# Designs tried in a protein design chat: VH-VL binders against q9h9l3. Part 66

Target 1, 176 residues: q9h9l3
Amino acid sequence: PRKMVAIDCEMVGTGPKGHVSSLARCSIVNYNGDVLYDEYILPPCHIVDYRTRWSGIRKQHMVNATPFKIARGQILKILTGKIVVGHAIHNDFKALQYFHPKSLTRDTSHIPPLNRKADCPENATMSLKHLTKKLLNRDIQVGKSGHSSVEDAQATMELYKLVEVEWEEHLARNPP

## First folded at step 22 (VH-VL)

Design Eh11
Fold by OpenDDE, fold request of step 23:
Structure Eh11 (fold): chain C 176 residues (1-176), chain A 122 residues (1-122), chain B 107 residues (1-107)
Amino acid sequence: as target 1 above (176 residues)
Amino acid sequence: EVQLVESGGGLVQPGRSLRLSCTASGFTFEYHYMDWVRQAPGKGLEWVAEIRNKFNSHTTYYADSVKGRFTISRDDSKSIVYLQMNSLRTEDTALYYCARDWFDSGYYFDYWGKGTTVTVSS
Amino acid sequence: DIQMTQSPSSVSASVGDRVTITCRASQGIRTYLNWYQQKPGKAPKLLIYDASDLQSGVPSRFSGSGSGTDFTLTISSLQPEDFASYFCQQANSFPRTFGGGTKVEME
């Protein structure tokens, strides 16, 4: 049995017109929600759009931010060999410029039993906020200050735990 | 190489205070929980205290035997964890180990110092 | 508090022997159980974490099993350097607690 961690990343806009999503914060929590990692990360390119309303990232957070290459190394060290749980996790991995094995990836935005439990269409892509409210009766991503990647990672892990047994059995029978 | 070096042990009378230090090197100190574990002469291991990392608000936990008397703290800028021991008792006599705590797969002490001896005697 | 009952307290064995040490928790601790080795005059060394995961650098002759309340450390073929004390430790709840230890000594 593999060990599980949950990850959530915040991205800022870089490149021309700020359309490139660059990692600016990454949070990793263990199965119990304890925070293994939570750092602001300095992208290698100039930040054009902090996307603060959504990312929660501000210019001041970049003053002592961990350089991307260093942070990536730290993060990958934690993720390696583990089952990684995330919500719409392909975005996080893309920002990390890292691809975790599909067999060791759990995306709570694509777990039909989770949607079913939340009385949502099984094949719909529901937001983390919605699922968290419906299934955990908890409000996340409240206000205009942006998301908390720690909060989101913790919520993601808790959501997954609701369907862990069923989903792991499903995956065992139907490996990706 | 991960290293933990304890210091501050000594001989003291009951009721006195002592502060232990553990200097860490070879890893990102601020990411790890740090614990103190003690071992009385010829006895087993006894967990004393834990302090969490900066991501977990440096939350502290204590064994009942030391609650109210001992205080664990840390200085991440110096990579040091401390154990302030007040109102020392004879039963506090032990070798005190500093241990690195990691928690990606359960919670475990993967590195230990050599320990520092605390002797409480009249 | 969670009490950890470790058995036996001591065992005499010879090189090549299979040695089994058990640890029982007073309540369920899932797999949050670690095993440590301690040689005389030395600090403890992590052998197994999360009940069955082998710590890097630890010989494969060491293995851990169990979940819930009953756990086992096994040394498949005892080597001269394995004569030591062994401790289990639960990490499910605070306070963290250790078993009483098992001394593996030469027969």
Scores: ipSAE 0.945, ipTM 0.965, lowest interface PAE 0.4, mean pLDDT 97
Fold by OpenDDE, fold request of step 23:
Structure Eh11 (fold): chain C 176 residues (1-176), chain A 122 residues (1-122), chain B 107 residues (1-107)
Amino acid sequence: as target 1 above (176 residues)
Amino acid sequence: EVQLVESGGGLVQPGRSLRLSCTASGFTFEYHYMDWVRQAPGKGLEWVAEIRNKFNSHTTYYADSVKGRFTISRDDSKSIVYLQMNSLRTEDTALYYCARDWFDSGYYFDYWGKGTTVTVSS
Amino acid sequence: DIQMTQSPSSVSASVGDRVTITCRASQGIRTYLNWYQQKPGKAPKLLIYDASDLQSGVPSRFSGSGSGTDFTLTISSLQPEDFASYFCQQANSFPRTFGGGTKVEME
């Protein structure tokens, strides 16, 4: 069996009107929740919208932020060969401009048994905050200071562990 | 190339103090846990202490045999991990290894220094 | 503390032989078990991590298996450079603990 890590990213707005989502923070945790990586990242283009209310990113975080190309290399080194767990993870990979193999990707926003366990419709897209509250009895993303990518990655891993056995068996029978 | 170079070993009398250093190069030091492992002459390996990285609050762990006497610390700006050894005992005599600790798949020591010798004798 | 019982303490073998070393944990450690090789006057070298993952650069004749309490290191065909001491180590709990070691000697 392959080894698992969980990832969560925060993005800021770049481009003429700030509509391009650019990576500004990335956190990676191991199976036990230990933090392997957590860096602020400097986008290659000028930041137009920090989206602080949601991202938690502020201008001062970019002063010593890791340049995108360097950060991407560091992150890819950790992810290579791993099963990568995330929530709505396609957004993270898009921001990273990196696409992990689908067979090695686990998206907790698209796991029917997880939703069933939370008494939600199996085919609905539930928020990480909601699932974490229902299944782990824990509050994340509280306040107005923005998200914490570390706690979000940790919550994502813990949620996946609840359905790991069942879901891995399902995937073995139905490979993506 | 990953390199770990220990220093600070020597001959000391019981009750004295000694400070070991391990200088790391060839990798991003601040991302890794660092450990000390010792080996008494002709004996097996004994884990001594661990210090975690900046993302995990530099949390420390110790073997019972050294708790209260040894302190592990690190300076990420210099890529150095230290082992402050106080109230040394004869049974602390050993070759002390510095080891890089990675934890993406379990927890393991993937690189070791050559070690520095500590001899505690009257 | 988790005690790691390693057996045998020593084994005599010839080049080409299959060598098996066993490590038993006093309690469950999942797959958090590593194997190291140590040659005289040298630092330990990582061979296997997380019970069965082969460290980069280590020959494929080395393999690890097991989970829970019982683990094995296997050398499928012993080579001259494999005569050394081998140690298992659990990373499930603190304190980290090593097995007593196995010395593989030339017959």
Scores: ipSAE 0.946, ipTM 0.965, lowest interface PAE 0.4, mean pLDDT 97
Fold by ESMFold2, fold request of step 23:
Structure Eh11 (fold): chain C 176 residues (1-176), chain A 122 residues (1-122), chain B 107 residues (1-107)
Amino acid sequence: as target 1 above (176 residues)
Amino acid sequence: EVQLVESGGGLVQPGRSLRLSCTASGFTFEYHYMDWVRQAPGKGLEWVAEIRNKFNSHTTYYADSVKGRFTISRDDSKSIVYLQMNSLRTEDTALYYCARDWFDSGYYFDYWGKGTTVTVSS
Amino acid sequence: DIQMTQSPSSVSASVGDRVTITCRASQGIRTYLNWYQQKPGKAPKLLIYDASDLQSGVPSRFSGSGSGTDFTLTISSLQPEDFASYFCQQANSFPRTFGGGTKVEME
């Protein structure tokens, strides 16, 4: 079948009043959690708000960061033709300015069997932190210095594995 | 387009050292794992060592037969992989291949160099 | 260490024949099994990775199947350029290990 990878991104604020979310870090892991990609990325626009409390991005990370256009090319080369797993993954694709096929997209924030395993309502949108603590007995996003996109991508892949057989069968019966 | 060129092989006596080099071009070297695989004359293939990419801390792995004697390393700025071979033995005699390792679906050696010959003999 | 047993050690075949090579792992290796072709005096060339995925540029007459411990490489219609040695290799565990090889020879 299709190859499967997990992605997580960190964004900073650009544009008027820092309202635009621009890609500043991207991490991609394989099925076993090995890191295929992990780069800091320099947005094409001036950074207004580093959003460090959540992004973990600081000015020093941008000094040798990969320009967005180059990074996007590298990232999309890895994603093409693959099942891509993420958490609230629409935000990651938006920051990449990219449209991944729905049939190849898996979003751990929108998988009813995963919610049921966590003893949550089918339609609840649960944070990655809560699902990971509840279902994997792991604490992620610890501390006040921002998230690790490597840690988050790895957790997302492990969460998907808990429901992979059931959810892939569901999607085969109900093509998007 | 992709090229892997091994060098540094030769004839040496047991107990001596050699350093092999593998010069890479035509791809983003620092994103790949790199491996050494050897083939004794008229024999099959034996994996020797692996060094992982910059995102996985350049972690190294070795076959039991070479642990403590061989050291794999890499210089991403020069796109070179090294194999330092100390305390060489006659059973180390082989053609040594450098292999590019990708890992998006399992782990596999998608490109191999032509190899460099190491002969260990009294 | 995971031992990889290939069968047969050699096969004599003619152009147009269907050739099947078997590889058995001493423990489960999921789908982490690769197939390589090697011609005399040449480096190995990847044919199949992850049990069944065809490497780019490899003819579609090559196919792989299997999971767990039992794997096969099939050449659906042997061509003159396919006379070579074939090796399986597991990538589930360290050390990476290869099968003993299968030599496909002209009858």
Scores: ipSAE 0.852, ipTM 0.926, lowest interface PAE 0.7, mean pLDDT 94
Fold by OpenDDE, look of step 22:
Structure Eh11 (fold): chain C 176 residues (1-176), chain A 122 residues (1-122), chain B 107 residues (1-107)
Amino acid sequence: as target 1 above (176 residues)
Amino acid sequence: EVQLVESGGGLVQPGRSLRLSCTASGFTFEYHYMDWVRQAPGKGLEWVAEIRNKFNSHTTYYADSVKGRFTISRDDSKSIVYLQMNSLRTEDTALYYCARDWFDSGYYFDYWGKGTTVTVSS
Amino acid sequence: DIQMTQSPSSVSASVGDRVTITCRASQGIRTYLNWYQQKPGKAPKLLIYDASDLQSGVPSRFSGSGSGTDFTLTISSLQPEDFASYFCQQANSFPRTFGGGTKVEME
């Protein structure tokens, strides 16, 4: 079996009216929740909207932020060859301008056994916050300071671990 | 190329102090855990201490044999990890290795320095 | 503490021989087991990590297996440069601990 990491990214708004989501923070944790990577990232374009209430990103975080191209290289080095676990992970990959192989991707927002375990409809898209509360009895994203990508990545990994055996078996029988 | 260079070893009397340094290069030092491992003459390897990276609060761990006497620390700006050794004992005599710890696919020491010799003798 | 019992302490072998070294943990450590090679006067070198993953640059004649408490390092066909000491190491819990080592000597 391949090694697993969990990823969570925070994005800010760039481009006209700030509608373009640009990577501003990325956190990666290993199977045990230890943090492999957690950096603020400077987008290549001017930030129009920090989206602070959700992202937790402020101007001060960008002062010494890692340039996007450099950060992307660092992150891809960590992800390469691994099973990458995330929640609504397509957004993270889009912001990274990188797409991990589908066969090596695990999206906790689209795992029916996980929803079933949480007494949710199997085909519904549940929030990370909701699943974490239901299955881990833990509150995340509770502050007004925005999300913590480290906390979210750790929660995502913990959730996946609950259904890992069943889901990996399912995927083995039904490869994406 | 990854390099780890230990320094600070020497001959000291029991009860004295010594500070070891390990200068790292060739990689992003601040992302890695760093460990000290020692080897007494003609003996096996003994883990001494670990200090984690900035993302994990630089948390430290020690072998029982050195707890309360040794302190591991790091200066990420200089890419240096230190081992402050106080109240040295004869059984602390060993070659001390600095090792880089990576933990993406398990926890392992993938690079080692050449070591610095510490001799504690009356 | 987790004790790592390594066996044998020494083995005499010839070039081309299959060499097997065993490491037993006093309690379960999943796959958090590493193998190192050390030549006289040199620092240890990582061979295998997480029980069975081969470190980059290490010859394929080296392999690791096992889980839980019992682990094995195998050299499928011993080469002249493989005469050295080998150590297992658990990374499941603190303190990190090493096996006592195995010296592979020329017969």
Scores: ipSAE 0.924, ipTM 0.952, lowest interface PAE 0.5, mean pLDDT 96

Design Eh11
Fold by ESMFold2, look of step 22:
Structure Eh11 (fold): chain C 176 residues (1-176), chain A 122 residues (1-122), chain B 107 residues (1-107)
Amino acid sequence: as target 1 above (176 residues)
Amino acid sequence: EVQLVESGGGLVQPGRSLRLSCTASGFTFEYHYMDWVRQAPGKGLEWVAEIRNKFNSHTTYYADSVKGRFTISRDDSKSIVYLQMNSLRTEDTALYYCARDWFDSGYYFDYWGKGTTVTVSS
Amino acid sequence: DIQMTQSPSSVSASVGDRVTITCRASQGIRTYLNWYQQKPGKAPKLLIYDASDLQSGVPSRFSGSGSGTDFTLTISSLQPEDFASYFCQQANSFPRTFGGGTKVEME
C-alpha cells in the first residue's frame, strides 16, 4: 500500500540561552503534494530565540498558534501507520517528542541512490536545497526570510519519488 | 462522532436559483476537502463539486455539467459548506449529498450526509 | 473523463456465497479507486479506499484488489445485510467518476 506522507518542521530556540529546539511550525503533504497540515505551533516553553532567518517564524505567528500538546495530537494522528518521508527527519521527530518506526521512515538526507542521481558522493549528507536544485531544477529557501515548511515538505516528497521504486525494493531486501 | 447535515433543498422552477448548506460537526472541518455528490431518482451517483481545505487555498473544482452555474464555498468558522445553484435545469433534479473528503492516501468520501432533495420542474 | 464500467449490473446470490464485482477504468488510475455500498433510501457508505484498504468498521469479509485499470471487490461470505448496491469510484482525475453500480440481491 502507498500510505506515504512527507513532513517538514521549523523550530525556535527555547530553554537556557535559546539552545533547545522547539517545534513552531509543521507541514505535512500527501503523495501528490496536497497539504494535509500546516500550522504554527506555540511551544510549551518561553521562546528565547525565534531563529527567524532560518525558521521564518516571527512573534506575530505565535499569536494564534496551536498549543503544542494539541498540535502534536493532530500531527501524530496523521503520521500513525504511514511511511513518513523527511529530510534529516530525526530533528523533526525530536521536536515532536515522538519516535516513528524505522521501517516506516524515509530520510532523503541519507539515501545513496538519491545522491548518485545528483552526482554527489553516495555517503555524503546533502542539504535539501542542494538536492532540490540539482534534481528538480528548483530554488528553495532563497533569501533571508526563512524556510517554508510547505515548500520543503513538497520538495522532499518529489525527491523521494525519484528513487522510490529502487529504495523500497532495497528496504524490502534489507529490513531496518 | 462525525455528522454532516444538508439543508436548503426544495421545489424550484427552471432558471431559478437555490442555495444548499451542509453543517459539519465532530471533526476538524478546516483540514478536510468537502464535496457535493448527487443522485437522480433511481439513478447512479454523479460527483458535482469539490472545495479544498484552508491549506490548499480553498481551491474549487466542478463537473462540466454544472461549471459556470454552480458555486461551492465554505465558512470554516461556522463549519458549513455551501452549494449555490444558479440557472437550474430539470436535469439538476436529484438528492444532493454532502461528503467529507480525506486525502492522506488516495482521495475518498469517508462520511456522507443523508442528502437534501432538489426538484426542478415547471 | 474516465469512464468506469462495473460488471455485473446485478447478481442474485444466497447468504454464504462468494460475490465478486469488477470495475474497469477507461484509463489508468493507479490505485485511486474506492468502493461504496448503498442500501435503498440511504446514503452511500465507504467500504474500501485506495483500491485495497478497508475502511474502519467494515467487516473483513470485504476486500478489494487491483491497480491500473482493473479492480475487484470481493465479499467472501455474503451476509443478509450485504444485499445492496455497490459502486466503484475513481479519484485519480477530475471529474471524479462512479461506476454504474452492481445490485446484489437475494435469489
Scores: ipSAE 0.773, ipTM 0.896, lowest interface PAE 1.1, mean pLDDT 93
Fold by ESMFold2, last read:
Structure Eh11 (fold): chain C 176 residues (1-176), chain A 122 residues (1-122), chain B 107 residues (1-107)
Amino acid sequence: as target 1 above (176 residues)
Amino acid sequence: EVQLVESGGGLVQPGRSLRLSCTASGFTFEYHYMDWVRQAPGKGLEWVAEIRNKFNSHTTYYADSVKGRFTISRDDSKSIVYLQMNSLRTEDTALYYCARDWFDSGYYFDYWGKGTTVTVSS
Amino acid sequence: DIQMTQSPSSVSASVGDRVTITCRASQGIRTYLNWYQQKPGKAPKLLIYDASDLQSGVPSRFSGSGSGTDFTLTISSLQPEDFASYFCQQANSFPRTFGGGTKVEME
């Protein structure tokens, strides 16, 4: 089988009024949930809004953070040639300034069989928290201290496994 | 260039201790799992111990034959893996390899050192 | 512990021969099976990981197949440098375990 990893990123606000989303943490896990990568990342631009309630990023995390250029190189080395699973994964790739082949991309926010299994509208964009609670009986993103990208990447991989056989067959019949 | 260099082997009597070291270079050491694998003279390969990376809490695992006697550890700042071997027995006599372990697709030993010899004999 | 039964224990072959080595696990290990080559006095070298993935720099005459409990390493046309011992190793469960080895020697 093709190598498969899951990714999740946390972003902070840069640019005018902090409206640009810039990468500040990235976590990558293997098929079994082992962590291949988990680093805080220093954006190349000034951080205007840490967005801590959602990102979990605080100023102290940036003190020893890996510069974006270095981190991007490390991350892309892991992702190249692999099926990459994520949730609303377009946002993660945008923050990485990277376009992964669509044929190797799996987005748990856009998989109709997964929504059906969760008794959700087939074409709705469902939150990772909701799908994880419904289908895995796990509470993620608990409290107001922000998300854990490791926890989120692991949950994303487990969700994909629930529909992996069906969805991979679908994609083989209907190449992107 | 990836390099793994083991040291610390020697001839010791049963019941004694040795500490093996494996010095790593040429890769991001703290991202990899690291393992010890041994090979008795003229015999096959036996996995001994594994220590995981900094992202997986440096969790350790041991073969039953060495559990309670051997301790694997690592110093990521020095890029060194250690194997503390206590209460050595004749059956621990082997060439001990340090192996780099990557895990993007299964788990596999993609680089091996040349090994260091441990002989346990009266 | 998962026992890995490797066969044959040795094979005599000539340059150009197709060589097949098998490895059977005592229980299912998915595709988490690796193959290593070892020459006398040298460290093992990874050939195949995850049942069928070729390690960088390994010649394409080497191939691996199988899943579950039954796995095969094939050398499509034996070369002089391929006379060596070969080991399978499962990575599905702890402890990691190796097969007993197969010595490929000149006929």
Scores: ipSAE 0.873, ipTM 0.933, lowest interface PAE 0.6, mean pLDDT 94
Fold by ESMFold2, last read:
Order: C-alpha cells, then sequence, then structure tokens
Structure Eh11 (fold): chain C 176 residues (1-176), chain A 122 residues (1-122), chain B 107 residues (1-107)
C-alpha cells in the first residue's frame, strides 16, 4: 500500500470539570512529511481547560479557529481510503468522532517490531518522545510550551517507516 | 467549480521582464502547492517552478533553466500565484500553464489552467 | 535530473484497439509517476496519478501500472475521443520532468 498519511491531534478539556477531551488542533502529513493539514479547531462546546502545558493551545488560537464540524469534514476527506498512521491513534479518532477501518490503521504505540528496535519490551506501550529519541536521535516535545502536532505527526511517520515492510507483511498474513 | 485563469502574457524583447498571474477559485487555495509548467510551440511539457502551501512555509523550487531569473510567489488572501520573469530569452517563448498540485499520494497536477502565451523575440 | 523516456513517440490505431504506452525513468522514482492526456489546443488533463490511481471522471478503460523505473499506460479499448497526445511525468525529485509524449492517432 502506498496511500499513507500520518495524523496527530491536540485536545482541550470540555464538559464537566474539563474531563472530556475535545479536538483543538489537527495535523496531517504525507509519506514524505509534507503538511497536508494543520489547523486550530474550535470545539462545539465551552472550553474548560486549555491544557496548554501539553496541548500548546491558548485562548488566542481559538479566535479564528475552524469550527469542529467544518474541520472534521476537511480532515475526513484527506483520511478516507488511506492508511492512517498515528501514535495512540484511538484517541485521535475518538476526538474526531470517527472510526477508521482497522485494516487501514497503524498505531506506533503498539507495534512489537518497533519496540524491539528500540530495545523495549515488545508488548509495552511506549511514548512517542521515547521512541523518537531512541530510534531517530531526535528530541521532540521539548520544554513546557506544549507539543507540536506537526512535529509529532512527522516523527510518527518516520518511526513507521522503520518497520513498514515487516509490519505490512505481518498484517497481510494476519488481517485485523 | 475549480478555476485557474492565467494572465500577463505577451510579446517582449529579450532581456525584458513580464509578470504572469494565475487567479484561483473553487477550492481551498492555501492548502495546495502551485506550479508553473510551460510548452514551447510544437514541443513537450517543461516544469518551471513550484511554490508550496502555507503549512510548508511557501518554499519555492525552480528548473535550472530559469533559476535566478524567475521568481514564483503567491498571495493566499487573494488566491493568486505569480511568476515574475526577468532577463527573458528567446528560449522562454512558450504557453505557460498554472497547475494545482496535490500531494496526498505522490505529487500530481490535478487541474490546469488554459495558459497564457509569452513570446520573446527581437 | 531524472530523464523520462517515453515509447513509442507515436502510434496509429483504430477504435477498439488496445493501446500500450511505456515510460522509463533513468533512476528509481518509486510510484511517483503521473499520466496526462493533451488534445490539440487544450491544456493537459490528469488521467493517472501515483502510477496506478485513476483520477475522478476518467473512464475505466484507462489503467496504469509499474513502480521503480518501468511504467505503463493502457487503454483497453480505444474510443474516438482518445486520439490525443499522452505524457508521463515523474514527481519523485526536482526538477519535475516529463516524457517526450506519445501521439495516438487515427489509422
Amino acid sequence: as target 1 above (176 residues)
Amino acid sequence: EVQLVESGGGLVQPGRSLRLSCTASGFTFEYHYMDWVRQAPGKGLEWVAEIRNKFNSHTTYYADSVKGRFTISRDDSKSIVYLQMNSLRTEDTALYYCARDWFDSGYYFDYWGKGTTVTVSS
Amino acid sequence: DIQMTQSPSSVSASVGDRVTITCRASQGIRTYLNWYQQKPGKAPKLLIYDASDLQSGVPSRFSGSGSGTDFTLTISSLQPEDFASYFCQQANSFPRTFGGGTKVEME
């Protein structure tokens, strides 16, 4: 398969006590790391907790942000029919209120060969930051200013490429 | 409907300048890469320049034959891409197409304008 | 620069014929190969992108195949509107480069 994109999202807290995670930024990159989409997104309900230390989202980002319904349509148009790579990607799909086919989904937080390359237990859930440092010799998510979803999506794609041939063959033999 | 409308072509002497414009409508212009491709009379297609989208810093690329003489730029607020052509040569004579470039699976020119003619002669 | 060698330069064919056009890259371009149709006095039109993906609105009689250096465009049953020139184009590397074209003409 050659139709592959990577996604990363940032969420803010909505609902009672800010416990619901709502989409506030989404970035999508192609196989080569070119950015197909990167927008701030206005959740359909009141933001209780910007979660800025992790999300990087501030009130000013919401002033001209794309309403969730419009952004979701733009994002799903890009994702449809593609292999979508992410890290703990079920959280991204949940925030999008979307279920992508399992056969077209790749989650770098849960790929045993990738953990093996990093000298980590094959069944452990490893953070994107740790895998990227170990396998790509890059530091991402540095400082307290929040994560960059573009940087994270690009790192996720590069990590997947390290195991792409092996893992795609495995999935062809073992359909999800 | 997607539209790309080129303008600014004409007859000029060697060494002079022209600026081509391509006005886009019917799609999210700032998400796309934009390219210029030219076709000399009776000849094949030659890629000229590319400018990338707002998410990729509007990075530019040029064919060697035009590097240093041509400048591609864009104004996302007006949905216009430009080609500034300086130090024009007879060899630059061609029909110049504006092309929309999408890149979800490879890179491809999925829509082309009708072109604008540039003739460089003494 | 990646040179694209397109063959044949022209073909004379009849309605209903199967037409095959080949395109060879001077070095590997993965699947980053596109096919365009150009009719006289008209802009090129995208037929196939990423080696084998059919552009929306293009008839299913057009198909593309190949990877690496060798690529093929096939018209399974030529129609009157298919008499045109066809160009391949690689998008793996800068500069983007086109093949020399293949003119498909009425026998």
Scores: ipSAE 0.865, ipTM 0.931, lowest interface PAE 0.6, mean pLDDT 94
Fold by ESMFold2, fold request of step 23:
Structure Eh11 (fold): chain C 176 residues (1-176), chain A 122 residues (1-122), chain B 107 residues (1-107)
Amino acid sequence: as target 1 above (176 residues)
Amino acid sequence: EVQLVESGGGLVQPGRSLRLSCTASGFTFEYHYMDWVRQAPGKGLEWVAEIRNKFNSHTTYYADSVKGRFTISRDDSKSIVYLQMNSLRTEDTALYYCARDWFDSGYYFDYWGKGTTVTVSS
Amino acid sequence: DIQMTQSPSSVSASVGDRVTITCRASQGIRTYLNWYQQKPGKAPKLLIYDASDLQSGVPSRFSGSGSGTDFTLTISSLQPEDFASYFCQQANSFPRTFGGGTKVEME
């Protein structure tokens, strides 16, 4: 496949005591880092904890946010048929209430050659911030105002490119 | 149903100005890049300008032949893209197409308007 | 600027024929090559993007291949509605540039 996009999501707390993670922002970038989608999303249920220190989401972002059902339709239309790259991507798909085919999913938190390039244990789960600093010499997720899903999606795509040839060949020989 | 409708073409003398408009409907206009492409009578296609979407700062790009003379802009609230054409020359004579640009896999013009004719003649 | 050299400039063919059109880029453009069809008095219509991806609603008799500098468009069995001009276009670099076109005519 030649079609590859990267995704990152930010979640807020819903449900009892804010323990459920609900989608509140989604960003999708193409192979070159151009932004295909970047919207704040209104969860279908009441927000208990904005989780702003991590999510960057504040009450004002929800005023004109796209309702979840509409946003999900827009996002899935972009993802269908594509290799989707993310970091700990199962969390993003869970928040989207969606399962992307494993053969078309790439998770930078679980790629042994990528860890090796960063001088990390091959089977460790490494943070996006750590890998990005080590391999791209770039600081992301800086400060206390939360993450940028655009910045994170772009970093995720650039990280994958470092191992793309090797990992795609591996997956062709070892279908997931 | 996607529609792109260009307007504002006409006959004009060299050195004068025209403003083209392209009114879009049937899709989420603010997510797309938008381009102008022109075709001189009996000739091939020439890319003119691009304006990117709201997520990419509405950044603009121009062909060398029009830099400094043409300005592409957009109004996402009205779903309109514009081409302001100043200091027009005879070689600007063409049918001007508005094109929708998508970029999930490469960059490509997946829908084109019918075009509006600009004729620059003394 | 990346020059796109398209050949042939015209081809005479009959319904049912296999038609092959080529484009050569003056430098590498990865897979960022698109093919458009244009009928007289009409706007171009996208057929293939990213070298080989078929646009929705385009018949499977159209296919594209290539990467780098050399690309082809193939019509496996020409139909009456396929008599038209065909243009390649690179989107790797600014300015975007088009090939000179290939006119496919009834023999």
Scores: ipSAE 0.852, ipTM 0.926, lowest interface PAE 0.7, mean pLDDT 94

